# VH-VL binders against f1miw6, part 3

Target 1, 251 residues: f1miw6
Amino acid sequence: MPHFAKPLLRNIITRNLFNSIKKKQCLQYLQTLRTLQYDGFTTVYFGETDIPESLVTGEDFSDGYYMPTPTWCVVHAGGSQGWVPWKYRMFLRDELCIKQEDNLFFEFCDVVKKAYGKCAIVVKERRRQDATRPKEGKETEAQAHVPSVVNLTSVTCCPEVAKSYGHKLLTLPSPYNYLNPLDSAWSSLKWFIINNRKEFCLQSVDGVYSYQYILFSDLISKGIERINLSKWRTITTKVRRWENYYLGKLS

## First folded at step 1 (VH-VL)

Design b02 (framework fv_bermekimab)
Fold by ESMFold2-Fast, scan of step 1:
Structure b02 (fold): chain C 251 residues (1-251), chain A 123 residues (1-123), chain B 107 residues (1-107)
Amino acid sequence: as target 1 above (251 residues)
Amino acid sequence: QVQLVESGGGVVQPGRSLRLSCTASGFTFSSYAVHWVRQAPGKGLEWVAAISYDGSDKYYAESVKGRFTISRDNSKNILFLQMDSLRLEDTAVYYCARVEYSSGWYEGYFDYWGQGTLVTFSS
Amino acid sequence: DIQMTQSPSSVSASVGDRVTITCRASQGISSYLAWYQQKPGKAPKLLIYAASSLQSGVPSRFSGSGSGSDFTLTISSLQPEDFATYYCQQYDSFPLTFGGGTKVEHK
């Protein structure tokens, strides 16, 4: 009887140094994650996704349009226990005038410590977040003397902060982002938005829907709730099977 | 939103070559395996080829092995299918499709499909 | 290769009917089976994965059941938009294979 996943990795061949280095990094990540799991750490995946307003309105800006559309960044975390019992955050991507404290990750670490105890927190590679840099990619030297401006499109996750709560912070190598179940949850959220946006819009003109912030927030919340414990267990079980096979092939 | 858009289909003569493209947007293309699936007019779905996230591993249906070459350009989010030595039996709508990553590396179900591009032959 | 056999090849039904489509694998595939809906001139749309898991945004009248080699897709109360061709697909092993399709058409 053919076994699920086994034939795939049998034929993986790379002669590129870059691919070899990345596979070694993935093996190190998986070995570290398994060691932490054996030591009683609860695995939680922390990350973000961008939701352009065009997903709600139904507009397609592909193929030659360079029109900025407001984009919302949703930050959440989940794992085999479902979504973490932490209030997800939602920020406007290009909001550079908002000034707030960098304490979101501290709050997150405290919440998951209380809910699960010590956690292995898995994050993707951090987006560039620089409180002295304005939007537009301006030089930091030119903006070094201005008051701090927070880019709300990404969250800085500090390993020392995680450790202060008894957690371990792990970074999943970029080529293997498909080992992050949170990305599957985000895909499900966007699918929910596309299929339910009409119910949350005030009007439709030429296939474009208008909405209110409260209806948009409700749409996001309902989409997140739709990704229930059963869905999370399915996603994380599949990821774990692939991790186990990859560990067996690379070890 | 996740989108896959195929292009490059058209009318071709038997024995000639054609190159199909699939442009991806709305997801991290370099993290996903992507496949080509075809459907002959009035017939069912047939899997054609698969490529790994990094392009290092490729798989083909026996009927196209040695004639078709799958490739990708992760810097431009484009999937390609180079079709050489085309036969009348290759007449079909060609879809690019993304494997849902939680379902597997290459083996998996397809959560997003392109709209398809038609490859047909002049009489 | 794993052969996927769908039955029936076509079914005539009326709005409100319960429709059942069967898919049989030539060997055991556990629960690694998906169901797709395809309307004329359109790409297939994922309905069910892992034999019984409903894809987000798909109406609850669709359900899947089965494991091993015998699988069923059920539409509990057929709606006008459900007249389409349905395909099962195994993803246990390469090559990936699809059933021959079941056309649900007006009675």
Scores: ipSAE 0.000, ipTM 0.388, lowest interface PAE 17.0, mean pLDDT 77

Design b03 (framework fv_bermekimab)
Fold by ESMFold2-Fast, scan of step 1:
Structure b03 (fold): chain C 251 residues (1-251), chain A 123 residues (1-123), chain B 107 residues (1-107)
Amino acid sequence: as target 1 above (251 residues)
Amino acid sequence: QVQLVESGGGVVQPGRSLRLSCTASGFTFSSYGVHWVRQAPGKGLEWVAAIWYDGSNKYYAESVKGRFTISRDNSKNILFLQMDSLRLEDTAVYYCARDLEYYDILTGYFDYWGQGTLVTFSS
Amino acid sequence: DIQMTQSPSSVSASVGDRVTITCRASQGISSWLAWYQQKPGKAPKLLIYAASSLQSGVPSRFSGSGSGSDFTLTISSLQPEDFATYYCQQANSFPYTFGGGTKVEHK
């Protein structure tokens, strides 16, 4: 059911238009970001990553059943100045659906204002399922093929809140994830976890799960700390080169 | 079914402020970028300002930059244009317009327009 | 800013005529061009986007062509309801800019 299985000229035209729109969206993002940087805004990338427990335990799920595995959502931010001086947060994914931390983004905005002054806060475009009853019976199939542009699901990032602290909130288009240095930091974290996960598998005593949680928290903290200022400078320099390339090509 | 209704226009004195509103209905307002476009009496169309679906990105024509502020309230389906330091050159019918329904991004194409609200100056 | 120049500023036509309106951008805008129809006292109506894509509900007698800096709107057989002012608009970059308009009038 993704669509009718026939090659059509209409299909080719739609694909070409979509690609053009993505490039234009990237250009608008880059122009806005550079204007803010010129005006003295410090760029910080705010985002999240999912760490399933299977990544930590090394369990092999080799079938097509997408049964839930406990997944942890890690939230942090960084840029050319390294990780922001804000303690990363970690939430169990199932709990995240029930309770949102409304005050978290307020705290974040205050911390980065005190550390850097006015900031351009960049968040990644994410897919969003419309939880509201559809209006006008719009084509669900067409919408499923296109990312719905939303902020982080774990944290409500409000443009008005950012503005109240003197910040600007920007959304990075999803086809250009390589323009997000935070994604490289997350990859480094996950590889650290894979290489050091044996420490998490320590057996709990008398059924106390907190031992494994303590080891897991320590593992995550060590992994984040390993992504130091030098690593961040390398990652952001690479992103800057890609930004310059696209600004030149997209005109 | 899709409707955009502007309000807040009227007769104003130079240097004063005015706030325009645009109430949206018949579609998921929070999924669309929206624009303000104006037309001076007997003249052509001039794009004024745009705002992304979530309010995160705002754009302005150079002639209004620093004087006008675009904003939106997605919980009430309302688009605003706060107009400060009004000039005689701002005399126009102001239209709110929805960005084309295509991937919920700002395309710069205006598929549905309101009826407009007139902003004029006394003496 | 990208300047949009429309030609002609007005055209006199009869029902059944083929009407052609041209639009020139001061720099390359790829296919980021739209055409709008405006009747007296009414808001504009989108006819064509992305230079050649017909908006839903718009009659097939309207067509658009062109890319880069030269664009054309064609009405293959003018109908009574088509007497209006037509505007082109570039969507390539901010600020978005409109052409000066072309008035299609009787006779």
Scores: ipSAE 0.000, ipTM 0.475, lowest interface PAE 11.8, mean pLDDT 79

Design b04 (framework fv_bermekimab)
Fold by ESMFold2-Fast, scan of step 1:
Structure b04 (fold): chain C 251 residues (1-251), chain A 122 residues (1-122), chain B 107 residues (1-107)
Amino acid sequence: as target 1 above (251 residues)
Amino acid sequence: QVQLVESGGGVVQPGRSLRLSCTASGFTFSDYGVHWVRQAPGKGLEWVAAISYDGSNKYYAESVKGRFTISRDNSKNILFLQMDSLRLEDTAVYYCAKDEGYSYGYDYFDYWGQGTLVTFSS
Amino acid sequence: DIQMTQSPSSVSASVGDRVTITCRASQDISSWLAWYQQKPGKAPKLLIYAASSLQSGVPSRFSGSGSGSDFTLTISSLQPEDFATYYCQQADSFPWTFGGGTKVEHK
C-alpha cells in the first residue's frame, strides 16, 4: 500500500478563497447543480483516468534503462446511484483513443436517459491546451454539429448533444476538483491495482498489445467492481459536505 | 454451493397479476445484484429486470417497464418479480440469475435457477 | 439498444468436430461479451465471460475470442454433452441483450 500525502484541506481552501474568478465559477456551478437536483435531475459524474502500465507491472524505472510505459485511458461515470449501467471504456493513449471515441458521448447520453431520466452530467474542467482538431481522419458528429466544441475529457462532451437528450452538461471548475467524487473513485481503483497486480500472470498471446489489453481489462474490471454502491454513497456524501461548505463561504 | 430456486409460476389469465420468487443459498445474497431473464417456448433469452445488492437500483426491459416490479428481501435471501397486467407475450420460463460482480457491475450471469413457467389458460 | 446477431442459427456436427459460432454487436462493446450453453429443458450455463475468459469448471475445449463488434466461440473437439444451444450476451450497456442462439445438433 503506498501512502500519498496530500496538502492539508485547510491550506487548499485558503488558497482557493483568494481566486475571485474561480470563486464565482464555483458558486455558479454549485447553484446550477442544486437547482437541477431540485428539478429532479440525476447527478452523474463523467470522466477519465490514466493508468500507466508501470502501475500494473510494478516497474518504476522508465527512463535511461527502460522505455516509457504505455498509458491506458479509462472512461466511466458514476454518482450516488453507483456506477452508471454503461460499461467503462479503456483506450490506449494515442491515435487509437481518438478513433474509438466516435459517437461514444451520444451512446452515453442515451443510456443514462433510459436508466435515470434527465441527468446533470458533470465533467472536470480540462486545460484547453489540447483541443485537438481532427488533423486527419473523420470528425465526430458532435464536432460537426457544434463548431466550438469544448473537449472536457478524452471523449468529446458536447453540451448540445447532452441537451438533445434532455441533459445538462456542467463543468466543474478548477481548482475545486475535490468536489468531483470520480477522483476518489479513481484513487480507489489505482489502490486496488497496486494491491492486486501480483495475482495476474504475465503471458504473451500474440504480441504486447493484445496480451496487455486482456490482462489490464481483467484487473481494471475487478477494481471498478470493488467501488460498490456503498463506497459511492460514502464518496458522494463527503463531496456534498464540501459543496455545503463552499456555498456558505462563497455566497 | 450456489443455488437459486424459482417458484410462483403457473397458469394465469390475461390482465391478471402473478408474483415470482427466487430463493438463494450458498453465497452472500446481500453482496450481489440479481436478474430475471425469460425465455418464450422455443425462443431465445430475453433480459427482463435487475436489482442491485441492496435494492436501491432497479432496471427493467422496455417491454415490461411499468408492469413488472423487481424487489428483494436480503434477510430471507429471496428475490421477487411482481408481474401486473400480464399479456400473452409474457408467456415464458422465468429464470433468476446471479450477477457475477457486486451490485450491477459486470452483468454476466454466473449462476442460474432452473426456471418457473408462466403460461396462459386458453 | 445494442443488437446481437448470432450465426449460424443452427449447425449440424459430429463428435470430434471443431465447431465455430460467431456473434456480432451493432456497436463497439470492447470485450464485454459472455457465452452461455443451454441444454434442452435446463437453465443456461456461463461458459465464457469478458470475451475470452473461461469460467471455472468449464472444459478447456471451449474458447472465446474477439473484441469490438466481432466475437467467436470455438469448441475444439465436440463431445456428446456439447449438443446444446449457445447464446452470446453483451454486458457493455443497459439494456443487456442476447444473441438469437445457435443450436448445435447431431448430423
Scores: ipSAE 0.000, ipTM 0.423, lowest interface PAE 16.1, mean pLDDT 77

Design b05 (framework fv_bermekimab)
Fold by ESMFold2-Fast, scan of step 1:
Structure b05 (fold): chain C 251 residues (1-251), chain A 123 residues (1-123), chain B 107 residues (1-107)
Amino acid sequence: as target 1 above (251 residues)
Amino acid sequence: QVQLVESGGGVVQPGRSLRLSCTASGFTFSSYGVHWVRQAPGKGLEWVAAIWYDGSNEYYAESVKGRFTISRDNSKNILFLQMDSLRLEDTAVYYCARDSYDSSGYYEWFDPWGQGTLVTFSS
Amino acid sequence: DIQMTQSPSSVSASVGDRVTITCRASQGISSWLAWYQQKPGKAPKLLIYDASSLESGVPSRFSGSGSGSDFTLTISSLQPEDFATYYCQQANSFPLTFGGGTKVEHK
């Protein structure tokens, strides 16, 4: 977002063009996804969520006050078949800049290939805080032949790696993150944490909280397990209804 | 404490415009889709408009399409409803309501609700 | 538009009664249905979401059932605080639509 006053007419034109580009990207994403599904690809949503320790300890940020807190990144994948039969990963955010595991995506592709066969692996477009939207004309379809990688904070997702296992890697455009059922699963996990954090037995000692990793890991595992096959089916059915709505609206 | 507080209602004249506001507190406003729902005196609930968490998509009831504009300012935690060409049938209590989950866009059931703001019409 | 028809429009009941309210969608909405309670002069309160899931803090005497086009809200043993108007709402597609409401009033 520019730091200077915006000309009204240019801003309107720029916003409308950006929205048109994103609508086109969403339509292309949905058409590609449907084609893959019709061809027998299993749809798997792969992503991450941040669990700040304040979510577990019950810190009050209701006034909008920012307080630094250690944050854990949880990585998993799921779809209409439930959570994938892959051990979810959990990383401390402060360590991610030096401890990203290069081969994690290879392992993931192998596991889902063995479980489901060929998969359409969907990752959402990364959105940075304070990031500006792409400039018009900077991205062109003519550049599509140039290989690119899609990166989660914790995992490098390479389209060539996915393809080597028979998979297709798709990116969901950011304005349409509502079409990602994994985000709903993450919300359910966070609500489970809030409602069950007393079970974690974390208490303030002289104003300082002690981290209890085993209990924390157990809480996360229980929250993930509660998002069972029935819940996943409901959520993916809702997403599919919204996909059908968007396909009708954007066409 | 999670709260939504509406303001901007009042007595309107035929054809007048009003802008309603809804101030959010106690949660990350920019992570939730939000809605306007109205209720005419002694009548049922009517959904009016919705806006996605990032402002990228809006939806309107047919009765208000072209006259009302929903918008949001995520930096100030405020939802707006610009109401143009007001008609007698727009007389209602207008509620601000949040999608019940923070990945909102497909969880279009509402919790919490604001207290409502009355828009009424003078003859 | 999906039309939501509630029946009855009103029901007279006594404390301890079992109250059943029905909601019919004009087309299939799967489980995209919520139920709300509204007391006079108050904003509505979410009771049931996703057709049958009880909202946190809502008493267990409230239950929802149904899928597709036919839905039911049941109050197993009516309490004094339950005299209110109840609304169903579909979230399958835009525009979002509410039922006409069912007033549960004193016999």
Scores: ipSAE 0.006, ipTM 0.455, lowest interface PAE 11.3, mean pLDDT 78

Design b06 (framework fv_bermekimab)
Fold by ESMFold2-Fast, scan of step 1:
Structure b06 (fold): chain C 251 residues (1-251), chain A 123 residues (1-123), chain B 107 residues (1-107)
Amino acid sequence: as target 1 above (251 residues)
Amino acid sequence: QVQLVESGGGVVQPGRSLRLSCTASGFTFSSYAVHWVRQAPGKGLEWVAAISYDGSNKYYAESVKGRFTISRDNSKNILFLQMDSLRLEDTAVYYCAREPDYYDSSGYYLDYWGQGTLVTFSS
Amino acid sequence: DIQMTQSPSSVSASVGDRVTITCRASQGIDSWLAWYQQKPGKAPKLLIYAASSLQSGVPSRFSGSGSGSDFTLTISSLQPEDFATYYCQQYDSYPYTFGGGTKVEHK
């Protein structure tokens, strides 16, 4: 039998079925998106990214004691027309305050309707969260099940709410993250943070800047603003190239 | 100084396999998509395969699909092309080439090329 | 697949001549076209990207123009080091495709 690095022979069939389902889902997603675009829907990618404070301060481990590294969640949306004219959200992970406002997605839908009219709102597929998790590195028949769409973002996105504003909510299937331009925007934001954090510091010791002198929110805001319309057009052009490739290959 | 150096070419018999390598230096290899392009003796350039910066996306020319496998090791700055079931038509110099940064607004052309490695067949 | 048709296949020229090479795509590729120079026994070298953008370090006598499906590479005053084969390449979509090449040779 040929050597396969991870799966056993029986698990190859299960993985191939899963992969076939995902390819079909990707094709259906792309065909639906293009139909909506033809019908005048504006494509908007809605999502979030996690920014550990260690991206700003650098890591410091001393005497075997490790300080907790707080993580901030940034929620925003954008597309070929740039960032949406909606105030992005930023909250500390585990605060739950953004999830407690069930009207955040209502507000978002209203804002993009007023700005763009009817929109195709694209969110990332999240892994199913259940009591049973397959062992890490093992593929079983249970793993062949397509993950349910839950916790698409930290903000609850309801298809019925989107529809009430004339929008369509679409889920981009995993593992096709390269079809999401927002991930490229988030990478650009993180590189901006790394390259510009020192300019906000009042002092440096051994090349490490003290976080207490950095205006974290200002750094994040300037990083978001740096991802202007021109950069968004570049990012979305790359995504459209990948979409065209996949439409040709999967059709 | 950006450098790409191919190796692993040689004389092979039809039906056999070869693995080509491309070692990168002078740039952050893990941030760049890279390609294989070949050229038969006295002929033009033919695109073979591409791999994304993180290895998650791979693309192949129809003529090599199912026979060639592109992969990369970002920890060692090496790009690979595993060539199985080799045919006489695969005789060529194989070049490794890099795309510019994914945020380059000019798109994804091939900005730097290696010197090439020759794959040929004996009678 | 997008077919790239390059013409002429060869051109005989003298130092100081103006040389024009044409490339035609079988479908619209916007400005997603690059031009490469290849000397015998050497790897290709990027000259022009995005149809008209000159790569850093490439002499200004090289210029590119065109959009959509018709493109040209121009060498305004041929130098001795410019005798080479030139290739166009579309990068609008996969698979990437190259033109057949144009050999610029001595008269």
Scores: ipSAE 0.000, ipTM 0.397, lowest interface PAE 18.9, mean pLDDT 77

Design b07 (framework fv_bermekimab)
Fold by ESMFold2-Fast, scan of step 1:
Structure b07 (fold): chain C 251 residues (1-251), chain A 122 residues (1-122), chain B 107 residues (1-107)
Amino acid sequence: as target 1 above (251 residues)
Amino acid sequence: QVQLVESGGGVVQPGRSLRLSCTASGFTFSSYGVHWVRQAPGKGLEWVAAISYDGSNKYYAESVKGRFTISRDNSKNILFLQMDSLRLEDTAVYYCARDTYYYGSGSPFDYWGQGTLVTFSS
Amino acid sequence: DIQMTQSPSSVSASVGDRVTITCRASQGISSWLAWYQQKPGKAPKLLIYAASSLQSGVPSRFSGSGSGSDFTLTISSLQPEDFATYYCQQYDSFPLTFGGGTKVEHK
C-alpha cells in the first residue's frame, strides 16, 4: 500500500473491500494496457511532480512549525521511447486554479499523435476522500469496482479529447505506484537537483523573481535532459518487472 | 438485474443486410466494452466484434472485417451490429456479451444475452 | 492469431467423478484464459477467469490451473447440473479466440 501522512483509520471490512477493489482494478489495468499494446498503441505515461523551492535552496523545515514554501508543479510525459517530444510545463501551485490550461491536453494529444500515432496515455488515479469508502446500501459488483475520476492538478485530461486523436486514456490505480515509470524519472530529477542546486543557489542577490526563476528552470531542464533514452529504457524495464510481479500475484 | 437483450435476427437472403441490436439495463452501459459472439448450429463459439466503452476502438474477426460494423449509443444503452453482404457461413445464434472489467477491452465476459438467430431462406 | 486446442472433445462421466479438461494455446498467453459452461439452448456462463480465479457464485468444485500455454479445468466431484459443454477462451490479444469445446456427457 502507498505511504499516508498519518495512519488511515479504517475498520477491517473497509480495508478488505479496498484491497479487493484495487487488486481487480490493477488486473483490469494491466490486461487493458497489454491489449492496447498488441493492437499497436504506443504507451505514454503523462504526469506531474512537485518541486518545492526548499529542495533547490536546501532550506530545512523547522520542527513542530508550519513553514510554507512556494511549490512548482512540473508536467511531462515519457515511455520506452524516452521523453515525449513535447515542451514540458511548469506551474506555481498557488496559480493552478486560475492558470490550469484546458488547451494543453489538446496540444499534447496532437504532438504524440504526430510523433507515435495512436497512444495509450496512462495517468495516475487521483485519490478522493471518498474514493476508497464502500457505498452503504445496495452494494453491487459495479459499485465496488468504480474507478476514481482522474485529472492532473495542472491539466484536465479529457477522454473525449484523447479519443478525437485516436488515443486511449487509462487510469493507473493509486496503490501500484511502481507500475508508473514517471515516479522513477521524477526521483532521478529530484536527485539531480539536490546534487547540482549549488549552481542555482545565489548568495544574497536581491534580484527579481524572474531572474531566479530563469536559473531555477535551467536547473530543472538540465535534470530532465539527463534522463535520456538509456535511462528511460532502464526505468521501463524495472516497471516490466513489477508488472510481471503483480500479474503473478493478482491472477 | 444486469440484462442484455438481443433483437433483429431473422431469415435473410444471401448477399442482403441485417442489423442486430442489444439493449442493456441494470448497469452503467457507458462504463463497459461490449462484444458480439456467434455460434453456428451444433458448433463452437466464435468471437465476432468488440467496441470499447466510449466507442473509440472497434475490433473485428477477420471473417467479418469489411462486411460488419459495430456501433453503440450510450444515451440509449444500445449496442448494434450492422451485417452487410451476408453469407451462408454467417448462419448462427448471435450473442451480446459484456466485458468483465470497467473501461477495459478484451477481457472475459461476465454477462451474456439470450441470443438472436440469423438464418437464411432457400 | 492464437489458436486454442481443447482435449478431449467429449468425455463420458458419472456423478461423483473427477473430470479434467485441457486447453493449449499456440503461443504464450500468460494467465489470460477464461473457462465457460454452456448448457443446451442457453448462453455460456463464466466459470473461471485469469486461468485460476473463480467467478462469484460458481461452486468451489470447479478449479482452474496453468500458465503460459497449457491450462486445465478440473471438476472435483461431478454433479448432475454439471453435464454441459465447456469452452476455454484467451484474452491476451485480438482477435479473441475460443477452444473447440468439451462436451461432458452422462456415462
Scores: ipSAE 0.000, ipTM 0.409, lowest interface PAE 17.5, mean pLDDT 78

Design b08 (framework fv_bermekimab)
Fold by ESMFold2-Fast, scan of step 1:
Structure b08 (fold): chain C 251 residues (1-251), chain A 120 residues (1-120), chain B 107 residues (1-107)
Amino acid sequence: as target 1 above (251 residues)
Amino acid sequence: QVQLVESGGGVVQPGRSLRLSCTASGFTFSSYGVHWVRQAPGKGLEWVAAIWYDGSNKYYAESVKGRFTISRDNSKNILFLQMDSLRLEDTAVYYCAKDLSYGDYLFDYWGQGTLVTFSS
Amino acid sequence: DIQMTQSPSSVSASVGDRVTITCRASQGISSWLAWYQQKPGKAPKLLIYAASSLQSGVPSRFSGSGSGSDFTLTISSLQPEDFATYYCQQANSFPYTFGGGTKVEHK
């Protein structure tokens, strides 16, 4: 066997191992979720989406010129019952800087307990490779406060916190996007923005675009409201179909 | 108040069948998943099988898959384990165990156990 | 399967001693770990769930710590009734797996 074939074989083994691990994780996720659903847990999908200002203004960077655009992170949760009765959050991505609000997930768990009782909270697994480390002392300080911290979203979601409210926190493996109804909800929100963005004013000042968002938060709120109970039921029905497919294929 | 009482264990011959029962009281049986866990003499604990609260889903350890069948009767608060094609390796005390909270798979109550052993 | 490695396999101790038992998972299980106590001829009893939560009725001398893959059970001041075998169990995924056990016995 040629010397150069050793790295190629390693790449094939690594890819096959990754696929095998993810299939096992997906099967375990589905089996655990179905067990919880049958035990009376209400399923809620908790997640986030990024809305760059260029999506609102319509700017195009396809010319190869790279200029970072301000990006808004929208955090919400929903399921077959519609959006959870919790005020969604919206943050500038730059302001997050890996720091998370310690009380937000506690508030979320309390709200959904009062609304639905015990919940199976599903979050998408975040890839943390090459993550920028917080300033000196910040990372160790956060770990000291919440030893079991799992940053599955921009909001710190702690399994022990969920458990203390009677909930279960589940991680959805990232390659299985069809198993997350929230991704469809986010696509609908972004489609609404694209089709209604001409209502926002884009003004050029000294050759530099100035963004005037008279109704930016209103646009986001209207987009979220368009994803009503009927639409959520349609989305979650499609997710159930994919769940049944993967359960049959992987088991 | 919460009690799990196993029965049906005894001395059997290899290749034969045996049915274990676990009678539950002191909690809403139909609201919780329940499990069978075994322990060979002088050895550690081994999870065997689980059944969902409504009987719709069942899980088995690889060592017993195809030979053991878990079932439940929610009207009588009874959990069953049908053991077919018994092997010497199945010698153990069999415990039934209750989930701590909906889908926790942490066992807050256990039965006293019932011994399955082989003659001669 | 997730393998649970427990150490030590046995420990000789006297009443009043501090006893520490460790448990290591072959992969991350978050805090989905329980500790059980088993006395000879008896069924196991749940001591600690979610790695650090003390079960109702369990004496405060028992405590659990850890997350991810490394976990510890501590008995701060051993009492006569604490001589038993202790097991850890992961509850993250099927099949559920137990540690090999740690026997706490008289010196």
Scores: ipSAE 0.000, ipTM 0.390, lowest interface PAE 16.8, mean pLDDT 77

